# Miniprotein binders against q9zu90: the designs that were tried, part 4

Target 1, 292 residues: q9zu90
Amino acid sequence: MKTELEEEEEEEWRSVHEVLLIVLPYLHSLFELLSMIRVSRSLRDAIRDETALWTKLVIEPPLSSRLTDDILSEFSSKSAGKLKTLILRQCLMVTNKGLRRVVDANPLITKIIVPGCSGLTPEGIMECVESLSKNNHKLETLHINGVNGFTKQHLSALYTYLSSEGTIDLEVCPKCDEVRMIPSCSRESCNQKQRKCRGCWLCIPRCAECAVCLVGSDTESQEAACGNDDVLCLECWLVLPKCRFCNKPYCTNHSSRRHEIAITDAASRPSFECEACYYRAGTNPYEVDYQI

## First folded at step 21 (miniprotein)

Design cc1
Fold by ESMFold2, fold request of step 23:
Structure cc1 (fold): chain B 292 residues (1-292), chain A 100 residues (1-100)
Amino acid sequence: as target 1 above (292 residues)
Amino acid sequence: TDQEEIKEYMREAKEQQDEGNYELAVLMFFLALFIAREHGDKTMVARIYNRLAKLFSQLGEHEFAIYWYQLALDVATELDDQELIQKVREELERIESKHE
């Protein structure tokens, strides 16, 4: 027999629990999961008991900067061998040993997505994929862009372990014959095969923002603030925010390099300076007064 | 409809947050976030990240609040949303100066 107070508490939790069940399938990353766990013990306990959450492990910024092999092993162990999807984005401290440990403990993995994990090597990836293939298991997805040193022989061997519809995000560039990422081009003339722009970033000049090719006499490239001779198509250049001094924009991926000008009143327009102009102005004794 | 649905979840989340019902508030913010992501509404994604950061700050979970603010700042910078950038930076300074 329950009291009136106990019945109200159970009704309120039941309402929260109904919404939680709608949210759980959409949780994207470990950070989101950990955030919810911090809200209350009731959410923590409900999430701990949900087995389906532990078949997918996604670690990306901001948590990726803290992920070591030991921490990776700790979180992956909660899957109890049932992990199917492993996504590690920019996890610079994860090594071949850490990845192998997760793979060996989780023979059901079909998706390995590790972009920007520069602590991994082609040999480490090969060992993981070979380990997964022991029981006629087929990998469906392997995204390894940002792991240096893949050769054509590596790529060929990797495809023998994938399912017939399996994908790898690297391929042999038809221009330089090296294993590279080959960007898609959204230009209609390329889509209609009027131009042959299939090739890696080193072989085909491309917009740093949208990856459309910048080949042919009818295309113009604009200089970006990003450095390394990065260029932009005119369309992206026109819409991206520009440095107030040199009028060069950053692409979206480098937008954090802006030196934003804090706005404290309505009379000032927000603006930014690129790194080159910011540091150049910092050494210029005439920045604030040009009466001469 | 999807834009109206996002706004409705945001309104409901704020109401629950104001009443101290943090479980339901965070869940409503996540529902709004999932819809905004599906439709590529980066402006709304940045605003929801900012609201989540404020919620975790109110809970006393300052490290998580900082992480959510960092996510908001990243997207706001991508969009060149100066109003949101300024708002997020002020909140980050408040949290760091109080807990240093």
Scores: ipSAE 0.673, ipTM 0.906, lowest interface PAE 0.9, mean pLDDT 82
Fold by ESMFold2, look of step 21:
Structure cc1 (fold): chain B 292 residues (1-292), chain A 100 residues (1-100)
Amino acid sequence: as target 1 above (292 residues)
Amino acid sequence: TDQEEIKEYMREAKEQQDEGNYELAVLMFFLALFIAREHGDKTMVARIYNRLAKLFSQLGEHEFAIYWYQLALDVATELDDQELIQKVREELERIESKHE
């Protein structure tokens, strides 16, 4: 038996629950799940009960900077051993022990993607892959760029447990013989059968924005504001916003380094200063010590 | 069009938010977000992040509001959208001043 008030509350929840079921397949990350949990007790309980949500665990900024081994274990345990996909982006506090604990508790994992997790080592990754290879299980994806110290021997050993070339996002660079990421190149002259530009970022000069190679007589390179002698192809240089003082652009990934200049006139176009120009302009020549 | 569908979900989400129906509001913002992401509409993604941040600020979930604002600012900076950058920074400053 239901009162009029209870009937109204059930109808309101039914409407919310119907939309929740539509949203669930499209959620991207743990941050989105935790955000919804904070909205109400009813959403928290509904999300907790939806076990399919917990077979994929994606942790990236902003949460990645706070992720410890213990916190990782807590969230991975919500899958009750059914975790399939583990994505940790820039989780600097996660160690080999933390990753191994998750892998041991979740033998069905098929995807491990851990870019920028510098607390992991090649040896720790090897142990996780060995553990997952038990019981005729095969890891399908292993992305480990940003984990320091991989050698050719590590890569070779990993492939004794993995099923196909391309499972790992690192390769042996044909130019320097080091284990590196080898970017693709969309340049038309490089789409021929043999790529002459196949090599890592250290061996092949490339546009910091689009990764096309900058080798050959038809290529132009322009200096970026990003530092480290980063360069851009002409096409990217032309379209990227420029520092108002030095006329150098940041690539999109470094755009947060811009020092935006407040607009005070409605007719004024927006502008920014790069870090080098911003801090150089802050030097006041009248504050110079005349003992020098 | 997909832009019209995104705008409709955003309008409906705001109506639910104004009525205090935060559960449905957040879900409708996520529906809009999915469509915007799938079609590469980064301008709309940044706007939806900003709206989510305002919703969490209204809920008193200030840490999450800050995180959503930071996401909005990152995308707005990538787009070089000075109007949205200024808007988000003003809202971030308001949240910080209220919690001192």
Scores: ipSAE 0.684, ipTM 0.903, lowest interface PAE 0.9, mean pLDDT 82
Fold by OpenDDE base, fold request of step 23:
Structure cc1 (fold): chain B 292 residues (1-292), chain A 100 residues (1-100)
Amino acid sequence: as target 1 above (292 residues)
Amino acid sequence: TDQEEIKEYMREAKEQQDEGNYELAVLMFFLALFIAREHGDKTMVARIYNRLAKLFSQLGEHEFAIYWYQLALDVATELDDQELIQKVREELERIESKHE
């Protein structure tokens, strides 16, 4: 006979397990999964037994910087060869060998999304795609933006294994003839098949916040504090917080670069100093002797 | 409403956390998080990240707490939520100072 305490613990665990089954399909990343595993041994054991969860592996910041080939292999092995979706965002330490090892162990992969994985090469990606294309298997999605060195020849070769246009997130830019990602445009007038703003991010100026093209006589661009000659559309510029000193805003993606100024007065609007102004404060910005 | 549902899960999660039922607490926070993300409620997302960070801190999982605080800080910074930014920074400093 189980003790009353054992029965209560079992009932409590059943309730936890029911909620766990509801939560598991909605996990977005490996980080969230690992977080749950760290809460208790019971959750860890329950999650380990759910092999279906490991059919999708998503590694993104902040975990990306610590992901090695060996760690990647360890986590991918939990799928027992049933991995279908591999998403590695900004995993700088992942090599061609590491990716190939995962692909060879998981022949059912249909989606490879590796944006910003600069440790990979076109040749490494090609070998993976070739491997997956064996046994009448087809890769459905290949996002390789941020893998450097892709040529037109590499894209052409990849498409010999991939049947549909749009499987790869890289295209030949019609403006510069280089292989790059061509962003969409949020401007309603640009939703036409022959949009004038079709081009890579280097060829077509875009708002750093909303990615709207700044192509046309009537499109005024505003300077951003983000660096890299980033610009904003007027609409985004108006609503974004601006540096107290230079009046330049950061886009949302670069907002972490804001140096918050301690609000001494409760009535003062929250103000920040941009990184450029913050580091210039050590050099008297007024020492530009305008020799008139 | 979706907002009411988020608040209810958040309330329940806090109650479970206070009772020491960390398993149910974390799951309820995740349910709240999923609803908040679906509705694009970044404010609630940031607050839930902060709550998760606190939960992991209480468990002695300091590395995970730091990561959740960083996520909270990133979203709070995007929203210009100065109150949450300050709170999260203070907690990060506290955790980092104890582990140096």
Scores: ipSAE 0.740, ipTM 0.943, lowest interface PAE 0.6, mean pLDDT 88
Fold by OpenDDE base, fold request of step 23:
Formats: sequence, C-alpha cells, structure tokens
Structure cc1 (fold): chain B 292 residues (1-292), chain A 100 residues (1-100)
Amino acid sequence: as target 1 above (292 residues)
Amino acid sequence: TDQEEIKEYMREAKEQQDEGNYELAVLMFFLALFIAREHGDKTMVARIYNRLAKLFSQLGEHEFAIYWYQLALDVATELDDQELIQKVREELERIESKHE
C-alpha cells in the first residue's frame, strides 16, 4: 500500500507531467529546454524520454557564444537522425565541419537557419546542401544571411539543389548586383513585387527599427546611434529614447548598447549615454589636434 | 483576456515557487511566457524572464539565473523600463559578486 505521502507525490508528479506535455511543444530554444532540465531530475528524466522534442534544434543567444562543434554534435545526436529544423543564431564558433557533421547525421533536415554564423563559408554550406540533396531529399529553407563571401556563382549552384526561389534568404541585389539579403518594405505602398525600393540594405536606405524604405522625397532619415550608417524614419526616431549627449537613439535591436546614466535627481527623465559618447567622454572632446 | 491568463499563470507560478514546487512553478512561468510572446506583450515577457531568473537563483543555478536576467535586461532596456532595469542589474551584480 502506498503511503498517503507517496500518493500525494505521485499525484503532484502527474500534474507536473501533464503541464510539461503542454509546455514542451512551445519551447522556443535549447536554452529554455536546458533551463527546464536544470530545475529537477524528474523534469530531466521526463524530457529525455520525449524524443519528439529533438526534431527542432534552436540555439540562439545567450548560448550561441559558447556553442562549439562538439557541443552542437552532442545535442544534435539526441535527435537520433530525426532532426528536421536546425536554427543557429550568431554561433561564431561553429565551423563548416561542425555543421557538416550535423547534416550528415540528420539527412532529413528541411530547414537550416544560420544567421550570423560567421565561422561558416559558402563552400561549407554548399557541401551541406549537396549532402542533404541525396536520396531525393530537398532542403526547404536555407537562411544564410551573415555568412560572408557568397557570390552569384554560389547562389546559382545552391539553386541547382533547391527547387524553390524562395528557399534562400539571399538574393542578387538589383541595384548593386551583389549577393545580399533584400528586406521587405513595411510601407503598404511598397508591397508590390516591383517596388522601387527593392534592393539590399546598402543600396536602399531603410529605417533600422521598422525597415521602411527611406527612398521617397517625403522620407527624411534621422541618424541612429547604432553605427554602420543606420538611419531611422521620423516616426521611429520620435518614439525611441535618445542619447543624452548626442540625441541619437538606438534601434530596438541595439538597445543593449545604452549606458544608463545614474539618475541623481528624481525628476530627471531616464537618460542613457550611447556607446560612442561613452567612449568619447573619456577622451577630452577639446583635444582636437588642430594640426595647423 | 490573454493578459488575465498571463497574470493568473504568474500568480500560480509564484505560489508554487513559494511552496517549493519548482517544477510546477517553472512550467507555469513558461505557459505565461508563451502567451505573452504570442501577444507581443514585451512588458510581461521581461517580467517573466525576471521571475525565471529569480527561480533559478533560488535553485542555486546561478549561471542560468544570469542568462535569464540578461534576457530580462535586454527586453526591459528596449522598453525603457527603468525600474526593472535597475532591479535586474542589482541582482546581476549580487550574483556576480558572490562568484568572484
């Protein structure tokens, strides 16, 4: 006969398990999964038994910076060859060899999304796509923005294995003829396929916040603190918090670069210093070596 | 409403956490998180990240606590939620100082 305590513990565990089954499909990343595994042995054991979870592997910040080829291989091996979706965001230490190892172990991968994985090369991606194209399998999604060095020849070669023009997130820019991501435009008037603002981020000025094109005469651009000549539309510029010193805002994606200024007075609006101003404040702004 | 549901899950999660039922607590926080993300409620997302960070801190999982606090800080910074920014920074400093 189970003790009353054992029955209560079993009932509690049943409840936990039921909720776990509801939560598991909605996990966003490996980080969230690993977090759950760290809570208790019971959750860890329950998650290990759920093989369906490992059909999608998502590694993004904050784990991205620590992901090596070996760690990637370890986690991908848990899929037992059933991995379908691989998402690696900003995984700087992942190499072509690491990605290839995952692909070779998981021939059913239909989605590869590796934005910002600068350790990868076009040749490495090509080898992976070629490998996946064996046995009449086709890759459905290939997002490779942030992998440097793609040429038109690489894209053309990739499309020999891929059936759909929409599979790759890189295109030949009609303005500069370089291989780059061509953003959509958030302007309703620009939703047409033959939009005048069709071009890469270097050719077409866009709001760093809302990606609206700034090509029209009525579109004044405002400078952002984001660097890289990032600009904002007036609407986004008005709403975004501005650096106390230079009055430049960060876009949402670069908001982490804000240096908070200690509010000495209760009445002072929360103010931040941008990274550029922060580093300049250490340099005497009046040391302009006017080499006359 | 979706907001009411988020709040209810957060309440339940906190109650479970206070009772030492960390498994159910974390799951309830995740349920709240998923609803908040689906609805684009960044304020609630940041708050849930902060709560998750606290939970992991209580479990002695300091590395995971730091990561969840960083996520909370990122979203709170985006929202210019100075109160949450300050709270999260204080907690990060506290955790980091104990491990030096």
Scores: ipSAE 0.752, ipTM 0.944, lowest interface PAE 0.6, mean pLDDT 88

Design cc1
Fold by OpenDDE base, fold request of step 23:
Structure cc1 (fold): chain B 292 residues (1-292), chain A 100 residues (1-100)
Amino acid sequence: as target 1 above (292 residues)
Amino acid sequence: TDQEEIKEYMREAKEQQDEGNYELAVLMFFLALFIAREHGDKTMVARIYNRLAKLFSQLGEHEFAIYWYQLALDVATELDDQELIQKVREELERIESKHE
């Protein structure tokens, strides 16, 4: 006879397990999964037994910076060859060998998304795609933006294995003839397939915040505190917090560069200093050689 | 409303956490998080990240607590939520100082 306490514990666990089954499909990343595993042994054991969870592997910040080829192999092995979706965001330490090992172990992969994985090369990606194609299998999605060195020849070669246009997130820019990502335009008037603003980020000036094109004569671009000559549309510029000293805002993606100023006066709006102003304040403001 | 559902999950998660039912608490926080993300409620996302960080801190999982606080800080900074930024920074400093 189970003790009354054992029955209560079993009922409690049933409730937890029911909620767990609802949550598991919606986990966004391996980090979230690992977090759940750290809560209790019971959750860990329950998650380990759910083989369906390992059909999708998503590694993104903050885990991306620590992901090695060996760690990637360890986690991918838990799929038992049933991995379908591999997403690696900004995994700088992942090499061609690491990716190939995962692909060879998981011939059913249909989606590879590796944005910002700078340790990969076009040749490494090609080998993976070729490997997946040998078994009458087709890769459906290949996002490789941030993998440097892609040429037109590489894209053409990839499409020999990939049957559909749009599988790859890189295109030949119609303006500069280079292989790059072509952003969409958030401007309503630009929603046409043959939009005048169709081009890479180097050919078409865009708002760093909302990606609207700034090609029109009436579109005054505002300077951002973001490096790389980033510009903002007026609408985004108006709403973004601005540096107290230079009145330049960061886009949302660069907001972490804000240096908060200790507000001595309780009545002053929280203000930040941009990196450029912060480092200049350490230099004598009068040493700006205004060479006239 | 979606906001009411998020608040209800957050309330229930906190109650479970206070009772020491960390398994159910974390699951309820994740349910709240999924709804908040789906609706683009970044304010609620940041608050949930902060709550998850606190939960992991209570469990003695300091490394995970730090990561969740960093996520909270990133979103709070995006939103210019100075109150949450300050709270999260104070908690990060406290955790880091204990492990140095």
Scores: ipSAE 0.747, ipTM 0.943, lowest interface PAE 0.6, mean pLDDT 88
Fold by ESMFold2, fold request of step 23:
Structure cc1 (fold): chain B 292 residues (1-292), chain A 100 residues (1-100)
Amino acid sequence: as target 1 above (292 residues)
Amino acid sequence: TDQEEIKEYMREAKEQQDEGNYELAVLMFFLALFIAREHGDKTMVARIYNRLAKLFSQLGEHEFAIYWYQLALDVATELDDQELIQKVREELERIESKHE
């Protein structure tokens, strides 16, 4: 026999639990999961008991900068050997040792996506793929852009373990013969075979924002604030915010480099300075009034 | 419509938050967030991040609130949304002033 209070508490949880079940298929990052765990003990316990949540581990900025091998091992252990998908975006402190621990404990992994994890090496990746190939198991996805030092020999060896040509996000650039990521181009003329723009970022000049090629006499481009001679197609240049001094924009990926200008005049429009203009104004990093 | 659905979840999440039903509030903010992400509505993504940050601040989870505000600030900066940038920075200062 239940009290009226106990019946109300059970009905409230039942309603929350029903919504949680709707949310679960859409969760993907560890930060989102950790956030929900902090809301209540009941939500924490329900998430802990949901086995499907722990077959996928996704760590990306801003948490990526804090992920060490030990922290990675801690969170991956929650899968109890059932992890299938591992996504680490820009996890600079993860090493071959940390990745190998996860792979050895989780023989069912089919997706490894580690873009920008520059602490990993081709040899470390090879060892992980070899370990996973046991018992006729094959990776479906291996994304390793940003891991330095891949050669054609590494790429060829990886494909002896993998199921298809499109599994790896690197390939041999047809222009420089180096192992690179080859961006796709959305320019209609490239789709119509009027020009051959297949090549890596070093071989084919491309818009830093949209990756369309900038080869040919009819293309126009403008310099970006991003540095390293980065350029933007006219379409992207026109819509991106500009540095107040040099009129150069950052691409979206580099937008965090803006030095925002605190404006005390309420009639003035807020603006920013690019890094180059900011540091040319002086050696004092506090010359521009930024809120921290 | 998807915009109508996002707004509905946001309104309901706010109602639940005001009533102290934080479990339902956070779940409804996440539903709105996923729809906004699916359709590439970065303006709404930034607003939902800001709402989540406020919710965690109300819960006393200040570290998580700061992270959600930082996510909101990053997207607002990408969009050059000066009104939201200023709003987020005011909220971050409020959290920091708690220790003064």
Scores: ipSAE 0.660, ipTM 0.901, lowest interface PAE 0.9, mean pLDDT 82
Fold by OpenDDE base, look of step 22:
Structure cc1 (fold): chain B 292 residues (1-292), chain A 100 residues (1-100)
Amino acid sequence: as target 1 above (292 residues)
Amino acid sequence: TDQEEIKEYMREAKEQQDEGNYELAVLMFFLALFIAREHGDKTMVARIYNRLAKLFSQLGEHEFAIYWYQLALDVATELDDQELIQKVREELERIESKHE
């Protein structure tokens, strides 16, 4: 006869397990999975044996900075060769050798997304695609933006293995003839297949916030505090918080650069100073000719 | 409503956490998080990240707590939620100072 305590523990565990089964399909990253594993031994043991969970591997910040080839191999091995989706965002320490090892161990991969993985090369990607293209298998998605050094020849070679346009997130820019990502445009008038604003981010000025093209006589652009010639459309400029001193906003991606001003008055809107104004404040704030 | 469901899971998660049932607490926070993400409720996402960070801090999982606080901070900064930004920064400083 189980003790009343053993029955209560079993009932509690059943409840945990039921909720776990509901949660597991919705986990979006390895970080979330590892977080659950750290909560208890029971959760760890329940998750460890579920090979189905490891068919998709998503590594993104904050874990990206610590991901080595060996760690990547360890986690990819949990799929027992059934990995289908590999997403590595900004994994700077991952090399061609590391990616190849994963691909060779998982010949059924259909989706590779490696944006910002600067340790990879076009040649390394090519070898992986070639490996996956064996035995009539086809890669369905290849996002390689942020892997430097892609040429037209590399893209042409990749398309020999990849049957569909749109599998690769890189294109030949029609404006500069370089291999780059061609952003979409959120402007309704630009939704046509042959949009005049079709071009890479270097050829077509775009809002740093909403990626709308700033092409045309009527498109006023505003400077952002972000630097790097980042510009904003008027609509985004109007709604973004602005530096108290220079009235320049950061885009959302650079919002972390805001220096918050402790306003003593509860009634005053929270204001910030931009990094440029903050470092200049060591000099007489009245001597800064803010050219508006 | 989806907002009511998020709030209910958050309430239940907190109750479980207070009772020391960390497994159920974490799972319920994740359920709330998934609903919030599906609906694009970034405010609730940031708050849930902050709650998860606190939970991991209580478990002594300081590294994971820091990561969850960083996620909360990133979203709160995007939203310009000054109150949450300040709270999360204070907690990060507190955790980092204890591990130096």
Scores: ipSAE 0.768, ipTM 0.947, lowest interface PAE 0.6, mean pLDDT 88
Fold by ESMFold2, look of step 22:
Parts: sequence; structure tokens; C-alpha cells
Structure cc1 (fold): chain B 292 residues (1-292), chain A 100 residues (1-100)
Amino acid sequence: as target 1 above (292 residues)
Amino acid sequence: TDQEEIKEYMREAKEQQDEGNYELAVLMFFLALFIAREHGDKTMVARIYNRLAKLFSQLGEHEFAIYWYQLALDVATELDDQELIQKVREELERIESKHE
């Protein structure tokens, strides 16, 4: 193309077009693509026309909270039926109908990853998998943790359409016989032997931060600020920031619940109040005085 | 090294941003971001998110700037980086008060 006329220049590798071609294969979320579209018309046009970008559609926070079935259909249509990978993380407004529309229009999908999409049901997932199984097509990956209501019968039926046991991220917990996600454990003693800690979160006590099991005489656990009696292994407890009142830490996933206190002296650690302690402030003698 | 490569792309992105070449600036920030993600450099990921947020704020794309700041805040909170947390929260408050 004529944009290549000056390829001997030192500046050509820094040209917008050449850099864009390097960046595009590594972009994978819709938010990143939409951000680039807002920068200029030329980026918008280049991204719109690049078919390799539209075989994979990834929608996750922060945009996931705004995704409706209609918006999902609009963005998935850009693949022109060539979509291979659909990843929807915490897309609470997407329903069975919206997902079905995408899979019906994109019969080549091999990966569906929908964690935390609580608007989907097992029946809706089953219909999508059945639809995709036409013409000897087999779904390679189905991650459905966070969709409520899966039973052993659902799981068994799904595996009649799927290629291998590693396809679904749920399995039957060997401890409670319920369909659950079974966390991996990084504890060396568990990895080297038959994993004695093989079981779901409800059956095996685990650190809320690192998921290592808390079974064994050598484990100590401490209460987290996260609620629901979440506990932490000692190693995570020691390094996580702690509430200045109750000395309980949040796990990383719940760290947004911290109420940060004004910057303290440089010699002091930063401090915060957990949600429970923050809302208890009305019982503080000094703060009661401020209430007149 | 990969960390030196990240810093070079960040420097080039800032240079282009200062010159008003926002197309190339955003692309250079994304190159840095990809390398930082590949190597698990969460500190650099948070800084790049913050830089992208500032770039979109300069473009007048305040909604996208807010989203990039929220991403920066999430990672900075995970890292317990109090300096970055406070800087990002100040920028979020400034943008949200001006926007409405």
C-alpha cells in the first residue's frame, strides 16, 4: 500500500500505522478497543476493519456492568459470524436470550467463559451448548462458575456434548457431592501427594487470600475483615494491611472496602478503617462529642 | 531487559503526549502495558493505567478517564500503594466534580 513509500526512514517503525499493527494482536478487552476508538477517527477505522480482533470478544469490569443483550449483540456482530472466543466477566445484565443470540449467530465459538454472569441459568447454558454442538462442532472450553443452579445431571448432560473433562470449570465435590468449583492448592504437601484438600470452599477451610487449605495441625488462621467468617492463613494475614481499630485485614478481592484515613506521618504505616469499624464511629467518645 | 523496555515505551509515550500526538502516545502506553502484564509487573500496570487515565482526561474523554482511574485504583489497592491510591482518588474527585 502507498503508506509504505518511506519504509527506509528511521521514523517508519514509530508511525502510527506500524505501531498499531504491533499493538492490535495483544489487545483483548472491549474496553481497550473502545478507548482507542475514542482517540481518533483513524484508530476507529483501523480497529473496526481488523477482522483478527473480532474473533475474540472480552467484556469485563468496568464495562461489564453496562452490557445489555442488545449491546452484546451489537459488538458480537462485528465478527460477522467468525467469533471463536466469548469472555463475559460479571456481566449481570446479560440473559439467556442474549447469550443464545450470540451463539446462534456465531456457530464457530469454541470458548465460552462467563464467570459471575448471574443472569444466566443452567438451562440457558444447556441450550447454547446444544446449539453449538451441531455439525460435529464441539465446545472446547466452558467456564460457568457463578451461574447458580447447576446439578450433577446438568454436568453429566453437558459432557455428552463436550470434548474432555477439562472443558468445564465445575465438578462434583468429593466431600459434599455438590457441583462446585474445586480450588487448586499451592501447598507443597498437597501438590506432592494425593491432594487431601480436594474439595470445594464449603468443605475445605481455605485462606480467603491465597486459597491454600487450612487443614493440618501446623496451620493457624486469623479472621479477615471481609465478613462471612472468612479466614486467612498466617502468612497472608501478616502481610495484608490491617484495620487500625480491630487489626483485621481485608483480602485483596475486598480491599476496595477500606476506608482510608488521612495520610499519617511518614514514619507511620498508612492506615484504614474496615467497613464495620468505620460505621461504628458514632460510639467513639470523641466523635460523639463532635455530634453535639 | 523487559523492565527497561517498559520504561522506554513509557518515556516515548509521555514525549508524544507532551507533543500532542495522542494516537502514538496511547499506542506506546499499550505496548508498555502488554509487556508489564506479561511479566506480572503490577506496579507498572497501575502506573500505566494512571497515565492512560491522564491522557484520556487531556483528550476530554472524561468517562473513559474515570474508568482508567478506577482500574488504576483497583491495582494500587491490591498493592497497598497509598501514594498512588491517594493521587488517583484526588483525580477521580476532580473529574467527577467537574463533569457533574
Scores: ipSAE 0.683, ipTM 0.903, lowest interface PAE 0.9, mean pLDDT 81

